# VH-VL binders against p53630, part 11

Target 1, 237 residues: p53630
Amino acid sequence: MNSKSQQQEQQPIVFVTGTDTDVGKTFVSTLLVHKWKAAYWKPVQTGIESDQGDSETLKNFKIAASTWQPPIFTPTYALQKPLSPLQAMEYEPNVDIRLLDFVVPEEWSAENPLVVEGAGGVCVPITRKLEITTDLIKHLIETSGHPVYVVVVARSGLGTLNHTLLTWNHLCDNGLRSHLFGVILNGEPNEGNVQALKKFGVNIMAQVAQCTTAHDQDMELHELPSVESLMTQQDVE

## First folded at step 17 (VH-VL)

Design q4
Fold by OpenDDE, look of step 20:
Structure q4 (fold): chain C 237 residues (1-237), chain A 120 residues (1-120), chain B 111 residues (1-111)
Amino acid sequence: as target 1 above (237 residues)
Amino acid sequence: EVQLVQSGAEVKKPGESLKISCKGSGYSFTSYWIGWVRQMPGKGLEWMGIIYPGDDDTRYSPSFQGQVTISADKSISTAYLQWSSLKASDTAMYYCARLGKWDDWLFDYWGQGTLVTVSS
Amino acid sequence: QSVLTQPPSVSGAPGQRVTISCTGSSSNIGAGWDVFWYQQLPGTAPKLLIYGNSNRPSGVPDRFSGSKSGTSASLAITGLQSEDEADYYCQSYDSYLSGSVFGGGTKLTVL
């Protein structure tokens, strides 16, 4: 019986989205999973014809400081083509992704947080009805019975301001402001961009980058905020 | 109740091989790391390594890497520490300990220890 | 030659308060890694005493307390009792060594 298991009556679901594809959502999700001792679920996986999948990537990612063995739940949908879910479904006519199909895995004991990794960015269509990732987030808020929060992963470097602000504002405009934990910037540190984003009211949770040493990776993990601290911040706002 | 029961004391000669055991009970053996800690006579605790019996992921202290082998048999909920060739300097008490699930590197339960004596 | 430094011995009379220090560096305690404390009674295996810097497992009296500041941690024992005579070890994680590190241990004598 340790301090983490005793403090929260209901564990949160944290949805990890991004400003684009290949911004490092899987990497950031991995860090969060280990930092928070969380379970992991990617509801929609595409590109299984050519890629091992993000779940496998997360499973194989070792952090020296972490002894956590994350529960990893099977994607609800796994599509062959490395495309957006909508486009990938064009090659699989028998697959019809519906928001109602996304149910929190029963295997999740809710003893620890659940990190949910989205496909692409917030406006990526995931159904044939042109429902987008934002709609999936809303669906989980409405149906899961758990507190749901959102982390936005963005690049740290040039060009990130526009994409990050568009993503942030989109989520706010869709009524998710109170659910936003913040943004994690992935890449070389860029204090200028950090300051700029903060001026726009964006909460910057952390700056991370892929590390070449175990020491640096451990330190990055350590510097991430706790899920408790983030939840407390939400209550104050 | 969580228990770790280790094998009995060993008296060996230099050059001999040895494998000692640690049996876990009262918990899901494959869901927790098991570590080994050395304590030489009159000395402090030294972390040797850990193993996750669920997938046999094993991590060693740099000081013990290549010096010992840590393994597990999940079918009988038992972890092992073994030497291929003992030295007199291996004389020590050896403890197995479980790592806590929620706190990294926390040894929450300990075995009773196995005394290994290596002498000519 | 332990990564974490403890005094080799401390002593106190029954009822007194004693403290055991554990000094680390920027790669372990100073980096913010949690400190754990273990009690080892004579002729027995170590037992978890403090986890997460200041938390007590069930069965550990509240007269035992842990704290951490900077690169150091401390174990405090109030109302010292004869049964507290034991060896005490601090433990943490070191990011350069990528593993667990123990203090050298402190022998507590109850006078």
Scores: ipSAE 0.867, ipTM 0.933, lowest interface PAE 0.7, mean pLDDT 95
Fold by ESMFold2, look of step 20:
Structure q4 (fold): chain C 237 residues (1-237), chain A 120 residues (1-120), chain B 111 residues (1-111)
Amino acid sequence: as target 1 above (237 residues)
Amino acid sequence: EVQLVQSGAEVKKPGESLKISCKGSGYSFTSYWIGWVRQMPGKGLEWMGIIYPGDDDTRYSPSFQGQVTISADKSISTAYLQWSSLKASDTAMYYCARLGKWDDWLFDYWGQGTLVTVSS
Amino acid sequence: QSVLTQPPSVSGAPGQRVTISCTGSSSNIGAGWDVFWYQQLPGTAPKLLIYGNSNRPSGVPDRFSGSKSGTSASLAITGLQSEDEADYYCQSYDSYLSGSVFGGGTKLTVL
């Protein structure tokens, strides 16, 4: 056992990805942003022809216990069609997404964590070179100059064991195990699924659901882990 | 540097309307919540509501919901507390206060107060 | 009835230590929500004294200190001075009321 450094802690980037589209990444990102008093960035947004986008959804979500007003940064890319970024570029041929374009916003003061929300799941294709969300995570690890961690959002119910294990193992097989904070299950609590995933070695960091009362929403927010405690859990010897 | 300057004392009769003001300076007015706090004579502090002038998001204490209107005019960095029909029980000191950025529900800077007296 | 309970008054001689209690419940202090303290000198507006349970803003002397345990919080004043004569309020968030709650206030008299 060794003593921890007294050097100033550098604020982390936390990448929120999912097992699929529509698993609740924006809801979970909103909770984390308010719990951690974090800034928010969705690097690539699709479907803007028919949707205000995830940044606006997060901005408008109200949590009574929180008066935090997050800095929300403009997406690096915003595409019209509700498709993967790769496919959406077919309808906007002047757009050519490159991983090098994903630079952490200069406006981020780095006085607080940055929550970065991915598009769809971990294998969603982003660039014409068929680079995927996992490659974007690796890019941020290599280039941002900040500690980078990953949170996986998964449904709590039907099909989650398969989808969560596939996603978790994919990230581990890509060298990201030491970056994984864990999985957040979204939906009605399911103890059976939680215990099953734990037996496979998946770290379940929280179980959340959208609540009908402000009281329950406040308590759900309050019970989420701090980013500091999650970073401490990553220390290994 | 941060200052909240409130409008002057008011003497009113029951049934009259009233709008009191709180002007913020020395900070980005649209980037911080402003709250209103009542202190009845000889009594303690009660929060009434808060507003975020950047988008007019407004939250009221259940005790004051429907009793008052909180608003802001960001072009002149001013928040307002308003009654459509005053009651004698509205006699109190009213403070505006700014909420801090890093601590939820922290009232970090306060105005000097506006005394409202409602009597026949 | 105040959601947070404070003694109505406390007193002490110059140089003495006094404490002011603030007792809440499981929906506010007991749930882990932060406690703030405000000083209100006679005829003036409240002023922030303690934030985040125990932190002092710039300009507040270190003889003021705050603590929190269980469902209660405490403000301690050491080296009591005549200018400390004021009303003191605690505040926290209450998750059932979905808003801020204040204690009833404590009048400190310096003898």
Scores: ipSAE 0.767, ipTM 0.888, lowest interface PAE 0.9, mean pLDDT 92
Fold by ESMFold2, look of step 18:
Structure q4 (fold): chain C 237 residues (1-237), chain A 120 residues (1-120), chain B 111 residues (1-111)
Amino acid sequence: as target 1 above (237 residues)
Amino acid sequence: EVQLVQSGAEVKKPGESLKISCKGSGYSFTSYWIGWVRQMPGKGLEWMGIIYPGDDDTRYSPSFQGQVTISADKSISTAYLQWSSLKASDTAMYYCARLGKWDDWLFDYWGQGTLVTVSS
Amino acid sequence: QSVLTQPPSVSGAPGQRVTISCTGSSSNIGAGWDVFWYQQLPGTAPKLLIYGNSNRPSGVPDRFSGSKSGTSASLAITGLQSEDEADYYCQSYDSYLSGSVFGGGTKLTVL
């Protein structure tokens, strides 16, 4: 029954960011939401003139092993153009994004984790003050009243060593190392890249790919780490 | 005090249609999956299908897909199991059950059952 | 043939301990999917007995316990009472069938 509520621990916020746009953040977020029975929030959605958005993509993604129906919270900002939030505001001058506006949704019961999906990568500009996704993460750390952790989604294949190291080191240099759960590699498995990233001290927490069968998707979901094990790992480190 | 109250026993002939009901109370009807489980005389339990009344998302067991229709009317907190043409082999006890929110595929509360007898 | 295998029957005297096995495979219990147990008293609907492998809902006595290991699960009943005479079903998710599966059921007789 409601076994997670019996823990009486404060539930974490897990921010999903990426090494770039289109690395699979929404797919990974969907897996984590179902694995952790989490709620979902995309604080800033762009490109709504041509796309229903990541919240709808997550809502419509079905995993046969899961009967979890995630609470999905409305974006604080939804902008028309498929650009960074900063650039999209050029076409909607009545919109002025401020970090203060990103308040954890009141509707979140905090009986379960909250997965928060960022826009693009860690340096994507969000506000006219040139605050970036990393600044949004720090804002949530300071203001949410919950433990906040970060997951980085990266491609599994060509180019990922450079992009992943830049992203990982950027977050560490910004004082977020103690918040990093790790990197999830998305795409065809590539053990060479995994071992190379590990040599640089990058924590690879999982490898995933979009599966062609329901069976493989179920097993992929099952193999993801629990949020509890990830929090325990951070306490040891 | 979650309760699932099913419609009464049915005696039918082969070829007739039937729609049986399951009314949920004591909880938010649109926030939980509700499913149907068959128990043939002297046999075990078989999952038939589940529906999420909040958006009518419906999943059927392969053994029952195309054989029955599962639906819900959220305005009266009621789920339905429906046959367009009954067969004698449909004679069974039919349970509705609610799925738990925190445990995938957990049937946490059960209706009292509806006995369906199909014979000439 | 049931995907999860249970003995068709077990029996025990009042006050004794009985165990009901539930044997699955690598696609269900062996994959780590949770096991649930249901009690069906004669002439009544099933009732949830154990969830999440070993958790008891409110109102289920602690003489009922569940465990899971490898591809199998077990329901143990201690201090057996005549009111425990019922059918018991295990359930798990199966990744190859993409759906939930029940065991064939075990009839418990209290001698």
Scores: ipSAE 0.823, ipTM 0.915, lowest interface PAE 0.6, mean pLDDT 92
Fold by OpenDDE, look of step 17:
Structure q4 (fold): chain C 237 residues (1-237), chain A 120 residues (1-120), chain B 111 residues (1-111)
Amino acid sequence: as target 1 above (237 residues)
Amino acid sequence: EVQLVQSGAEVKKPGESLKISCKGSGYSFTSYWIGWVRQMPGKGLEWMGIIYPGDDDTRYSPSFQGQVTISADKSISTAYLQWSSLKASDTAMYYCARLGKWDDWLFDYWGQGTLVTVSS
Amino acid sequence: QSVLTQPPSVSGAPGQRVTISCTGSSSNIGAGWDVFWYQQLPGTAPKLLIYGNSNRPSGVPDRFSGSKSGTSASLAITGLQSEDEADYYCQSYDSYLSGSVFGGGTKLTVL
């Protein structure tokens, strides 16, 4: 029996969303997957005509300190065009994404947490009915039978305050406040933005950045909070 | 029951090549890292490298990088450690060990060891 | 020299308590990486004794305990028995070396 096996029987699903595209959701998801010894699932992948996909990116990302080999589950939908799911479907008329189609992979043994990476930001439409990422999060809360939490990835630098607060408030206004683990800021450290966001009641989980050295990357991984600590914090609030 | 069974003792001369083996059983061989640890006579344990048989991802200690080759054959659940040209200083006990699933770099199960003696 | 420092030898009488220290640095134990302990009986392969700083695998007596503080870890053995005579190794991860590191080992003699 390993120390990590002392985790709660019912493992959480952690949905990783962002303030925008290209904010580093895949990178942050990778760090969380390794930190938490979690499985990974990206329900909707777009741009497969030109990109290997985030699942492959995660799979190929090596962290020296980590010997974890993450279970990676196949996207429910994989679309050709590097666009939002709604736009990408315009090029694939036979594809009709529905929220009901998003079922937690049966291959997930629930022995470890499940990191779910969303497409784009919280207001990105993912269905022809104009349902958005927030609706997908709610769907998982309602149907998965597991505790579901949300991590918001945002840029750390200038201009992030507005997007972060809009995203945070949107999630809160949609009844997801109790499901929010916090925000991970990706980029050069910016203590000013951290303090500003905290004044607005935003939980800052960590500041991360893509590192150039294995040492720095290892240390960054180590500094991330455990999923247990985050869950405990939620119980107190 | 998890078991790692290593090949038998080897007596070699300097310059000879050698490949020793470690066979895993009682678990999913492709789902766990296998590492090699050297112990020179009367000395401590030295990590050499690890391999993940699932995709052949291999990591070496800087001290052993380029000195040995670690490989695996998942079809027979066997990991290998090999030298292209042995030196007298390679005389040691060599252990294979499985890395635990949940704890990074934990060697939770060990083989019985393979004694390699290199002498003229 | 080993990255982790252990005393080369310790001794105790049956029934006594002995402690084996493992001193690291800011790049391994001090960075918060877990410490593992292994017991190697004479003429045998190492055996996992402690994982995750203070956890015992099944079959390891509660006489064995591990702790970690700062840049150091410690293995304590209470109620020392003759069968405890062995070499003990601490192990952790070092972020500068990007790999596993062992202590030099400690020979425990039961008097």
Scores: ipSAE 0.884, ipTM 0.942, lowest interface PAE 0.6, mean pLDDT 95

